VH-VL binders against Cytochrome c-type protein SHP (shp). Designs and how they scored, part 10

Target 1, 112 residues: Cytochrome c-type protein SHP (shp), of Cereibacter sphaeroides (p81238)
Amino acid sequence: GDTSPAQLIAGYEAAAGAPADAERGRALFLSTQTGGKPDTPSCTTCHGADVTRAGQTRTGKEIAPLAPSATPDRFTDSARVEKWLGRNCNSVIGRDCTPGEKADLLAWLAAQ

## First folded at step 1 (VH-VL)

Design s16 (framework fv_sipavibart)
Fold by ESMFold2-Fast, scan of step 1:
Structure s16 (fold): chain C 112 residues (1-112), chain A 126 residues (1-126), chain B 109 residues (1-109)
Amino acid sequence: as target 1 above (112 residues)
Amino acid sequence: EVQLVESGGGLVQPGRSLRLSCAASGFTFDDYAIHWVRLAPGKGLEWVSSISWNSGSIGYADSVKGRFTISRDNAKNSLYLQMNSLRAEDTALYYCAKDSKYRGYSGYDRYYFDYWGQGTTVTVSS
Amino acid sequence: QSVVTQPPSASGSLGQSVTISCTGTSSDVGGYNYVSWYQQHPGKAPKLMIFEVSKRPSGVPDRFSGSKSGNTASLTVSGLQAEDEADYYCSSYTSSNTVFGGGTKLTVL
């Protein structure tokens, strides 16, 4: 990849003007949202609450674990991470995540 | 080569003050949280205090809160611990330790301590 | 205050395998994948042996391995050697502090 989890987090922190907060990231990932699509009320809908385990898409396709401990090359491609965040933030929350929210989410996920 | 060198320890009477210093080299100091961890005879390792890369977040163990103050000077690559109202139970070898996470979230940058200094001994006794 | 429990001692003979446990709660060991293990020889600074539950720093041999199940993390030292005799500490991230286990004195018989 063209980046690393630490570089991505640092970039989002710079854009947010504030340090990442992994506890906020965990809370956001596990939260149930009402502003997005009814079929995807949480990031856990596809990924599960335990991100060290495989998830599934709506069509039953396996999603490799989000945790870098289980999938070591996670969050090493900047374009792929932006695409993933764009799709999931809009689907779950109903809007693009802020740079602070992106920093928070990746800070928690990168440590899994 | 990453190095952390503690200084300022010594023998002091209860109720007195000491200021510990930690000089860092071999890494970009202002990109990492730095921590104070102590080893007390018979008690094992105990986390004392943490300061984020930008000083925006600071944490203390309940046992030292209100008595100790952590600070850093990024221009000098130095970390400090001002220890007031010292008690016998503060007797320990004090280490400074580098956090592993590049510019982590403030105060919660206690992921793992990849480099430690040799420590400076603080003895609080009459 | 958060309590993380290790056995105070462990022992094994040369070439054996020894496992040291580190048991906490869902607010520390069970709640985060920030479990580390440190080796400390007398008169020396602690040395990082395992980080993020199961990862090894460069220079730490494969015979040191880490794992976690629920609220219990484990350090396994296989092919035990004389120089492995030391104190071993686990540590875990929490939302407010870093909690260390009480330490385990590993004796190589």
Scores: ipSAE 0.000, ipTM 0.543, lowest interface PAE 14.8, mean pLDDT 84

Design z03 (framework fv_reozalimab_arm2)
Fold by ESMFold2-Fast, scan of step 1:
Structure z03 (fold): chain C 112 residues (1-112), chain A 121 residues (1-121), chain B 110 residues (1-110)
Amino acid sequence: as target 1 above (112 residues)
Amino acid sequence: QVQLVQSGAEVKKPGSSVKVSCKASGGTFSRYAISWVRQAPGQGLEWMGGIIPILGIANYAQKFQGRVTITADKSTSTAYMELSSLRSEDTAVYYCARSRGYSYGYYFDYWGQGTTVTVSS
Amino acid sequence: QSVLTQPPSASGTPGQRVTISCSGSSSNIGRNYVNWYQQLPGTAPKLLIYSNNQRPSGVPDRFSGSKSGTSASLAISGLQSEDEADYYCAAWDDSLSGYVFGGGIKLTVL
């Protein structure tokens, strides 16, 4: 791809002005939100709580695991990552994730 | 406060290249993407591509792949769009616009004033 | 020719309610937010509606947006002469990995 998980994390950290925190990322990913769409209250709704396993769309289509250990090319395309974060943050939280939230999410996911 | 200020009008010959600048203020470069949208005389809006300055990574519309290069200089908060191998069909007003990323929440909340590029022999 | 389809023109009289349509597909409007832009003659476009139905500060409440399936609509109530402009719908397209605009509609206030 045109980037790596480490480069993306570094970019979001620079935008946030703070180091990424993988535990905050884990907490956000697993959280239940009320500000977004009612049928997608959590990132886990489609991806599952175990990101090394395949997820499933609402129509039953398989989603490849988010974990780079299971899907090695994850988070190596900057446009795809921005699209994924924008769609999921707005669907689950009801707003764009901040750069700090993006850094946190990727720090946790990239380590899986 | 938030402004996008573009460089002045250009007149170019076919086969040459043009580089348009967009100076952003108000913290745009630390939180937003910058896109380029063009409009030929009497025609609609056409997205060319964008860049996320903090990441330094650009994405281009299929039609412009290979001819357009979008760059950003974070030290001057200036984004650039360079279009090569110019044809008469590239005569248009070119706008820079800021966006909230590359997602389904993607929209342009502030626009530059536009730069007229005329390509004629 | 545009990825999103809009009628080329519409007209109304002052005080009338006008609805502007926008049709797409499952890869754009069907799963992504729709935005609307207003372009007055000789000016840069201006954000009118974002995320299907949200208004930026300064946009009057007589402008509203809606989305259903793969289609979206912009409604203008209490039409005024200053609303004469071109209107564009727009959305992210997943299959193109890019932002797409409708062809634009010229709204004439008679």
Scores: ipSAE 0.007, ipTM 0.562, lowest interface PAE 12.3, mean pLDDT 84

Design z04 (framework fv_reozalimab_arm2)
Fold by ESMFold2-Fast, scan of step 1:
Structure z04 (fold): chain C 112 residues (1-112), chain A 121 residues (1-121), chain B 110 residues (1-110)
Amino acid sequence: as target 1 above (112 residues)
Amino acid sequence: QVQLVQSGAEVKKPGSSVKVSCKASGGTFSSYTISWVRQAPGQGLEWMGGIIPILGRANYAQKFQGRVTITADKSTSTAYMELSSLRSEDTAVYYCARGYKYSSSWYFDYWGQGTTVTVSS
Amino acid sequence: QSVLTQPPSASGTPGQRVTISCSGSSSNIGSNYVNWYQQLPGTAPKLLIYSNNQRPSGVPDRFSGSKSGTSASLAISGLQSEDEADYYCATWDDSLSGRVFGGGIKLTVL
């Protein structure tokens, strides 16, 4: 990788003007949203509530665990993280995540 | 609700500088970038550069590097674009627009009304 | 010269479907999301499509976006007279580390 979880979190914190809050990140990840696609109402729809376990796409393709404890190279490629956040925030929430939301999500996920 | 309000029209001499302001209201100024995009009469849109206010970091299109300076004042929620060494081909409408530099998916969701800058002798 | 290539003009009649193309490369459209802006005569540009195919609140469903490889398209179905405007595609360019626009297309509704 070209980055680390800590560097990405720091960058999003700087853009947000506030420290990341892992509990807000957890709450957002587990929440059910109505503004996005009907078949992906939550981040947990594909990733599950336990991010140390493998997830599944709608078509049954395996998704490696989001937790760095189970997938050590998670959040070490800045372009990959930006594409993941862009795609999934728009699919689940119906809009791009704010810098504060990105910071919060990564703060919680990186600690798993 | 978000609004970007720009300063008024300017008429400048060749070789001078112009500084245009863009005041943001109704949203979180520091969580977004402010970009400057210009449009010469009858021409297309041209991105000049942008700033992430809380990082104090500006990025410029290569064509404008060394001649444009973009700054932000977080206390007044105002971004500025200063263009130096003005030429007649700098006559254009200058827009500010809100976006986010950290995400390649982010776009300009709100635009200012535009500021006309005329460079004539 | 623009980094992204669009045709300079297009025309249609009311009710017709028109498609506006936008061509780029692997460092811009091929790697990043595409957005589209509508500019009505005498006004500032307005966001029409973001993240390849998403519509902001208030944009009619007659407008849709798509992306394939290094190209993107804006489709306007059921063309109406108020759709007469300039349309611009835009994205991020990794090699330039900056935002880029297409040259714009003037759409005339006859």
Scores: ipSAE 0.000, ipTM 0.534, lowest interface PAE 15.1, mean pLDDT 82

Design z05 (framework fv_reozalimab_arm2)
Fold by ESMFold2-Fast, scan of step 1:
Structure z05 (fold): chain C 112 residues (1-112), chain A 122 residues (1-122), chain B 110 residues (1-110)
Amino acid sequence: as target 1 above (112 residues)
Amino acid sequence: QVQLVQSGAEVKKPGSSVKVSCKASGGTFSSYAISWVRQAPGQGLEWMGGIIPIYGTANYAQKFQGRVTITADKSTSTAYMELSSLRSEDTAVYYCARTKRYYDSSGPFDYWGQGTTVTVSS
Amino acid sequence: QSVLTQPPSASGTPGQRVTISCSGSSSNIGNNYVNWYQQLPGTAPKLLIYDNNKRPSGVPDRFSGSKSGTSASLAISGLQSEDEADYYCGTWDSSLSAYVFGGGIKLTVL
């Protein structure tokens, strides 16, 4: 990749004007949302609550673990991260995530 | 500033195990990956595996699967590499090295230990 | 064998420009940052270039890196006798989930 988890988090923190909060990131990832698609109410719908394990799409396609402990090059490609956040934030929350939300999510995920 | 200090040279018999330590000082220990890289005499660099202490789980190169164990003790800021079932071709200098970025085991390696010579002879 | 290919040796004279190549594939150089390490005899490797073309503090600007497709290059301009060393490229390989090094090149300053 073209970046690292730390670089991405720092960029989102700068855009948000506030430090990342991993606990808020965890809470958001595990939360059940009502503003998005009814068949994807949480980030855990596809990725599971244990991000060190593989997830699955609704069609049965395997999704590699989100945790860098299981997938060490995770969050090292900025375009892939933006695509992932765009798709999942709109599907789960019903809107783009704010820079602060992106910072929070990556702060928690990067520590897994 | 960061410094990595490794344990001293070892002479081992074939079939035995060796455990090398790497003590970090300065900086934050838990959030940076520590990798182990070896170099046989006159040969190139070979990555064995690494660990990010806060995650607690190590990742290994396929060649060393089943023989290498990498651990970290956050309370002493020390990483360890244990290699079992030693063979003569395991004779090498073993380096620990830290990655430059938080939570990133993909490199680059910005700080290196001084190296530990392990000699395997009958 | 190493998964990244480097020539085994190179030579130059003081003041010349030397270029060291490193070739890989899409799973390593093609998709990931390339780093370069200098190893003087009897010492640990030293990070010379990171993220394709960036220099750590203290590395002279006569060292530069570049990457195109699945290949990378280290250029040393104004070659000096102190540059006589082994040089390694290195990167992450996404298919292997492992860091990989080139075989290394011995640079001789004549």
Scores: ipSAE 0.006, ipTM 0.570, lowest interface PAE 14.1, mean pLDDT 84

Design z11 (framework fv_reozalimab_arm2)
Fold by ESMFold2-Fast, scan of step 1:
Structure z11 (fold): chain C 112 residues (1-112), chain A 123 residues (1-123), chain B 110 residues (1-110)
Amino acid sequence: as target 1 above (112 residues)
Amino acid sequence: QVQLVQSGAEVKKPGSSVKVSCKASGGTFSKYAISWVRQAPGQGLEWMGGIIPILGTANYAQKFQGRVTITADKSTSTAYMELSSLRSEDTAVYYCARGTYYYDSSGRYFDLWGQGTTVTVSS
Amino acid sequence: QSVLTQPPSASGTPGQRVTISCSGSSSNIGSNYVNWYQQLPGTAPKLLIYRNNQRPSGVPDRFSGSKSGTSASLAISGLQSEDEADYYCASWDDSLSGYVFGGGIKLTVL
């Protein structure tokens, strides 16, 4: 990796102009949305509610756990994180996540 | 100010190739895609393809697959579009455009455009 | 030939509301966001509306977008002479795996 979870969170906080809030991140991750694709109403649709466990894609392929405790190299590659956030925010919410939302999501996920 | 600055006009013969450049500023190469869109005289806009410089990944419209090559040089923050086997129908203004959501082509829109490069193909 | 269908021309008078249509299919507008671009004569296109109904900073609120099924529309209220331009809708097409534009509409302000 070219980055760390702390560095990514700090960057998103700077862009948002506000500190990250892990509980807002948890709430967003678990929420159901109606603005995105009908097949993916929540981040939990693919990743499950327990991010220390493997998830699955819409086609049934296994996704490694999101939690760094289970996948130690999570959130250490800035391009991969931007790709993950962009695809999932667009699919679930129907728009790109704001810098504040990205900071919140990573603050919660990085602590798992 | 953030800009996309393109190379100057070109006049080419049928069967030759042209390579147009697009120099980006303002951190464009760090998180945005660059696409190429052309417009023949009096006609509409036509997407040719795009590249995600940070990932090195290029995608092309089916019509141009095999004739177009899109590349990026991050040391100079410059994207290139090379079109080979030129025909008179390739006479057009070629635009580079900054695509948001480099990680998801289906959600992409173009918020910044270059000034355009006129390419004329004639004998 | 364009993938998305727009009427070739439209006209209006200052102060009126004009609506520009864009028709597609399930593989493009039906499944993906619609964006709108304005092209003034002799200039590069400019983003007017992104992701169906969002406005970039600097675009006045008299421009609005909407999407329903496989169709989208751009509404221009309080039409001004400087709105005379070509307008393009655009979307991603899943079957082509590419970005597609409408044929463009020439809007004349009488």
Scores: ipSAE 0.000, ipTM 0.558, lowest interface PAE 16.1, mean pLDDT 84

Design z12 (framework fv_reozalimab_arm2)
Fold by ESMFold2-Fast, scan of step 1:
Structure z12 (fold): chain C 112 residues (1-112), chain A 123 residues (1-123), chain B 110 residues (1-110)
Amino acid sequence: as target 1 above (112 residues)
Amino acid sequence: QVQLVQSGAEVKKPGSSVKVSCKASGGTFSSYAISWVRQAPGQGLEWMGGIIPIFGRANYAQKFQGRVTITADKSTSTAYMELSSLRSEDTAVYYCARSYGSGSYKPYYFDYWGQGTTVTVSS
Amino acid sequence: QSVLTQPPSASGTPGQRVTISCSGSSSNIGSNSVNWYQQLPGTAPKLLIYSNNQRPSGVPDRFSGSKSGTSASLAISGLQSEDEADYYCAAWDDSLKGYVFGGGIKLTVL
């Protein structure tokens, strides 16, 4: 790992010009979106609503839990986090997440 | 609030090198990626590469690999772009721009731009 | 040659709606968000639209973006004389592993 959850959140907050809000992050993660791919309307489509449990890709491959309590090295590799956010934001929302959205998502996920 | 200020114009001879600076103010320098984009007279924009100061790693466009070096000095909040083995076709305005993103995967967009530095390569 | 294709020029009159196109491929626009930059004569580029359709603070809602498949469009409603500028689309290209720009379009307000 080249980073930590706190360092990533601080970086996104600086880019957003505003503090992260974990409740906005929770709301975004659980929301149903219509702007992205029809078969992935929510972050919960693959990860589930309980991020302490394993998720599943559309092809049936297991995804390790997003919660650091269940997967201790989560959010410690900056390139991996950027790739994950880029893929999921474009699939679910239909665009790159804003810095504020990334800060909010990680603030909620890192506390799980 | 965020401002990028670049060094002044340069006139260089073919075969020499040039090093342009970009000083950031008004934000947390190390948390942002800084990219370099050039524009030849009357031509379009061309991305050269970028660096994320907090992670200390630069990435370069294929065309410029081997000739360009991008560095950053966190203590002075300054990014640098050095281009070697200058040719006449390197005559351009060189811009630094703040990229959104953490890690070296890819820049998403450039939200603040420096004023540009004109580099002229001629005898 | 530019990786993303834009028309070389366009023109309009004050009050009209102008649409600027941008065509790419699966490795760039097809897989990544599109951004738009405005360059007024003699100045640095300015971010106009990011993430396909988002506006930075300070950009009027007359400017809007859209993306479909491997193509993107910038729409300028209520065209004004100060909109005379060069406009560039841009996106990451997964095959080139680089950020790529369209060739730019010179928009003239008659």
Scores: ipSAE 0.006, ipTM 0.590, lowest interface PAE 12.2, mean pLDDT 84

Design z14 (framework fv_reozalimab_arm2)
Fold by ESMFold2-Fast, scan of step 1:
Structure z14 (fold): chain C 112 residues (1-112), chain A 121 residues (1-121), chain B 110 residues (1-110)
Amino acid sequence: as target 1 above (112 residues)
Amino acid sequence: QVQLVQSGAEVKKPGSSVKVSCKASGGTFSSYAISWVRQAPGQGLEWMGGIIPILGIANYAQKFQGRVTITADKSTSTAYMELSSLRSEDTAVYYCARKYSSSRYNWFDPWGQGTTVTVSS
Amino acid sequence: QSVLTQPPSASGTPGQRVTISCSGSSSNIGSNTVNWYQQLPGTAPKLLIYSNNQRPSGVPDRFSGSKSGTSASLAISGLQSEDEADYYCAAWDDSLSGLVFGGGIKLTVL
């Protein structure tokens, strides 16, 4: 890929003007939201709470684990990360994630 | 060892637009965030916005929302700041600066040499 | 005008200790780190202090930074003639979602 988890996190931190917080990222990932689509109230709806395990789409298609420990090339392609965040943030939260939210999410996920 | 080199001075009429360039050399362009800061004659520094080229994300100061567009061309390692609907009060030196994106705590280093933009009728 | 407040001018003589203040609020200095920039006449600004109190390579020990609550300070000990410059503090502002600068202070070495 064209990037690394550390570079993406640093980029989102620069845009946010604040350091990433993995605990906030974990909390956001596990949270139940009401502003988005009713059938995707949480990031865990598709990915599960244990990101080292495979998830599934609403149609039942398997999604590779989000954890880099299980999927080593995770977060090494900037376009794919932006596409993933765009889809999931709008589906779950009902809006684009802020740079700070993106930094927090990746800080937690990259450490898994 | 990163250096930023900006385009030359511009003289513009009110209502027109100006596009200033900032070419980076040294290091990897995609790992930087580039910010734009202006300084009117005898005045202080004013942050306009910035871009992270690797993410394509630009943030703008509220005062400049709708008038400023910050872009980057990774193939030429060049960032751009375009300011539209120019007014005489936009007369200033415009600086680009690298926001150090590999650090948890971000700061501006280095700065470009500055581009003087004069808006007069 | 400026979101962060600095006095407009200060002066000192060689060898003195000068302190430059920067006052903000909970949304900027109170919750984020402060950086300081030096601008010599006719030149671009230069990073002097980052992350409240850290010095980049090449910045002498006589420059130091501190932060307490919603205020920050830049101290220059052993003032020298080449320290005559404008000094700016800067911090991220959570309420504005943007970077803010102090109004700048003109330091004159007499």
Scores: ipSAE 0.000, ipTM 0.560, lowest interface PAE 13.7, mean pLDDT 82

Design z15 (framework fv_reozalimab_arm2)
Fold by ESMFold2-Fast, scan of step 1:
Formats: C-alpha cells, structure tokens, sequence
Structure z15 (fold): chain C 112 residues (1-112), chain A 124 residues (1-124), chain B 110 residues (1-110)
C-alpha cells in the first residue's frame, strides 16, 4: 500500500479538527441506521460484529476479515479506503461519512 | 527526475503572514504526502505538518496548531504552507519534503526528496 | 527542544569509525523505523538511511544504521572530509501523531 492506518487516521483527524475516538467508531460501526438502504442497516450487515471473522456481501460472497490482525494489509491503500468508506457510508447511513466519523471508524478498526 | 521546487526568499514584518509554495515534479503528486520542516539559524530540524493531497487533509505539529495552514493544489502539483502571526523566532529556512508515510505506512515514515528551502526573515 | 536525544557534537579524523547515537521512547523509536538525514553546510537535508538500516541508491556503504529497543545508531566507517555535516535521526511518534527529529549532531572532521 500507499498509506497506513495511522496516516489515514491522522489525515481525517486534521480534516475534522478533533482527535479520533475509537469508542465512537465502535458505536457507529455497530449501530442500526435508517437513512440508508433498507438491506444494509448497519456496517455489521456485511462485516459482522466480530471484525476478526470473515463477512459476506448481500449476495453471499465472502469478504475477508476487516481487522488488520486477521488481514494485515487492511487500510494501507488510500484509494481503496476512500472507496470503501464512500460506498459503505452511503449504503448504511445514506450520506458520506464526515471526516470525524471516518477517523473514529478507522481508529476502532485499526486496533482490532 | 524527482524534484521539489520552492518559491523564493521572503522578508516579512512581525504580525504578518507568509505563504511558501512547493511544486512537485518527476513523480505523481497523487501518490505521496508532502511535509513541511523548518530550521531556524543554527538550530535543528522541526516538523510543522503535512498534507495528503488526494484526501485534501492536513495534520500539524502541536506547536504550530492555529498558526499554520497547509494546502495542496492537485491541478498544479503544488503544496503550500502558510504561517500567520509571524514572530522574529519564525526566521528560518522552510523545507518541503516528499513524505513516504502516506505511500508506505507507519513503518516506513521518511522523506526521500527535499526542496531546496525557502528563507523567511521576520524583522521590523 | 527535540523529542529524540542526540549528542551535541562529535569529531574524528580521516579513516576513523564514528558512531552517532539517538535515544527515544516506546512511542517513537520503540514502535517505528528510524531514518537518518545528512545536512552538508549550506544545503538541504538529504536522506542517508531509511527503515533503520537501508541505504538509498548513491549513499556509500560506509554509512550504516542500527536500532535496538528505543535507541538507534548511525555508524560512519572510513571517515572522509566530505562527511563533515549535521546528522539527524528521525521517526514517527505514535503519541504525537507526527514526525519527530533528534536535535542533530555536528560532526567535525579534523
């Protein structure tokens, strides 16, 4: 990759003007949302609540674990992370995540 | 080859602002971060902050928070560092550097190419 | 004030081996790779060693780096007059979320 979890978190923190909060990230990841697509009410719909385990798409295709402890190259490709956040935030929440939300999500996920 | 070219020397009054530019060539601005490092006369190197151009996001050393603004113009491959509320102790050479931290992750944080430096003198 | 600690100065004669130390903590050197920059008088810094012990193309093999725990060292063997320069260690600090430098050491070749 072209980046790292720490570098991405630092960038999003700078854009947000506030430090990342991993507990807010955890809460957001596990939350049920009503503003997005009805078939993806939570990040856990595809990734599961235990991010060290494989997830699955709505069509049943396996998704590698989201946790870097299980998938070491997670969050090391900046374009992939932006695409992932763009698609998942819009599907789950119904809008782009704010820089603060991105920082929070990555702070929690990167520690897994 | 790879080169970072900075704007020319500046002489500024206390309380004013200065904006230094850094034009990247040779590689793609899309793949690297740009960091800013200064050096006061006879003193060591001090990191001020950096920017990841594709995110448009900057991060700053605590000492410079509130006074420094780092921006990037992807269309011209040019990064900028603006320092406000200038004091005499801001007299320094200001360097931009190509930052591998964005490209290679935290275990490979280093500056592989440096600009030539821009001298900023703050005097009455 | 620098976050990483380096001696203020060092000197040697041509052909001698000199070692430059750099001391940090668990949040910086202890968790991240250490890099070294050489600054010749009147010039911009230049990357000398990256990722603890790697040399960029064009850097002579008489320059080497090492890291142990929260400390790092730069070794210069076969010292030459053109090595007279300031040397800085540098790394990322996890607690500060930023780059940190040593105070620099002035190496004089006698």
Amino acid sequence: as target 1 above (112 residues)
Amino acid sequence: QVQLVQSGAEVKKPGSSVKVSCKASGGTFRSYAISWVRQAPGQGLEWMGGIIPIFGTANYAQKFQGRVTITADKSTSTAYMELSSLRSEDTAVYYCARDSGYRYGPTKYYFDYWGQGTTVTVSS
Amino acid sequence: QSVLTQPPSASGTPGQRVTISCSGSSSNIGSNYVNWYQQLPGTAPKLLIYSNNQRPSGVPDRFSGSKSGTSASLAISGLQSEDEADYYCATWDDSLSGYVFGGGIKLTVL
Scores: ipSAE 0.000, ipTM 0.545, lowest interface PAE 15.6, mean pLDDT 83

Design z16 (framework fv_reozalimab_arm2)
Fold by ESMFold2-Fast, scan of step 1:
Structure z16 (fold): chain C 112 residues (1-112), chain A 126 residues (1-126), chain B 110 residues (1-110)
Amino acid sequence: as target 1 above (112 residues)
Amino acid sequence: QVQLVQSGAEVKKPGSSVKVSCKASGGTFSSYAISWVRQAPGQGLEWMGGITPIFGTANYAQKFQGRVTITADKSTSTAYMELSSLRSEDTAVYYCARGKTYYYGSGSRYYGMDVWGQGTTVTVSS
Amino acid sequence: QSVLTQPPSASGTPGQRVTISCSGSSSNIGSNYVNWYQQLPGTAPKLLIYSNNQRPSGVPDRFSGSKSGTSASLAISGLQSEDEADYYCAAWDDSLSGSVFGGGIKLTVL
């Protein structure tokens, strides 16, 4: 890949003007949202609450675990991460995640 | 299914160095952090430092700065901890443990050590 | 001296609920995840709780963790004789740039 979790987090921190907070990222990931699509109220809807386990799409297709401990090449492709965050933030929250939210999410996920 | 197997007990003279190995088997090595934690006889746990093999970055507790070196060899799935300038108060059981970090690189914060080696007894004798 | 403060001992009887406390500051527990470790005599520590309240696979659900402000607690419900062990809390400390442990608490099952 063209990047690393540390480089991505640092980039989002620079854009946010603040350090990442993994606990905020965890809280956001586990939260139930009402602003997005009704059938995806949380990041956990597809990925599960335990990100070391495989998730599942709405149509039943398996999603590899988000945790680098289970999927070691996670967060090493910057375009893929941006696409994932764009898609999931809009589906769950109903808007693009801020750079601070991206930093927070990645700080928590990359540590799993 | 991951196991961490450490090298055997060592008896060392004051002023010498000791290098303890920690070999991972049965699972992923690079995707986890490896911490080193020691325990003096009858005392509590003390974190010495850790390494994230995926980045090759080691972080050390201030007490051990300049005396401890932690390395990892991804090709053999082995982490090492070398402690120099040994003193009698370094007599302890030394554990390696697999864990997690949030943030990465020089800012890595270590937590959640879920698999532990069996421990290596290091005795610093007169 | 331990950076995180735990009582030196606690006791309970089989079937009871025991709570083990851990006190820190804003630079450790207040800002970072709390982990709990169990150590049986002569063995390596075992992770009981990580990320404040998460259990690793294989840890019974009678073990639970919580964190509020700069303090954390480990609760053991349905206490069993095999729970007699030392228990340690741990967290990253931003000021020390290192993981710190509590002094450990010896839990006796009477």
Scores: ipSAE 0.000, ipTM 0.562, lowest interface PAE 14.6, mean pLDDT 84

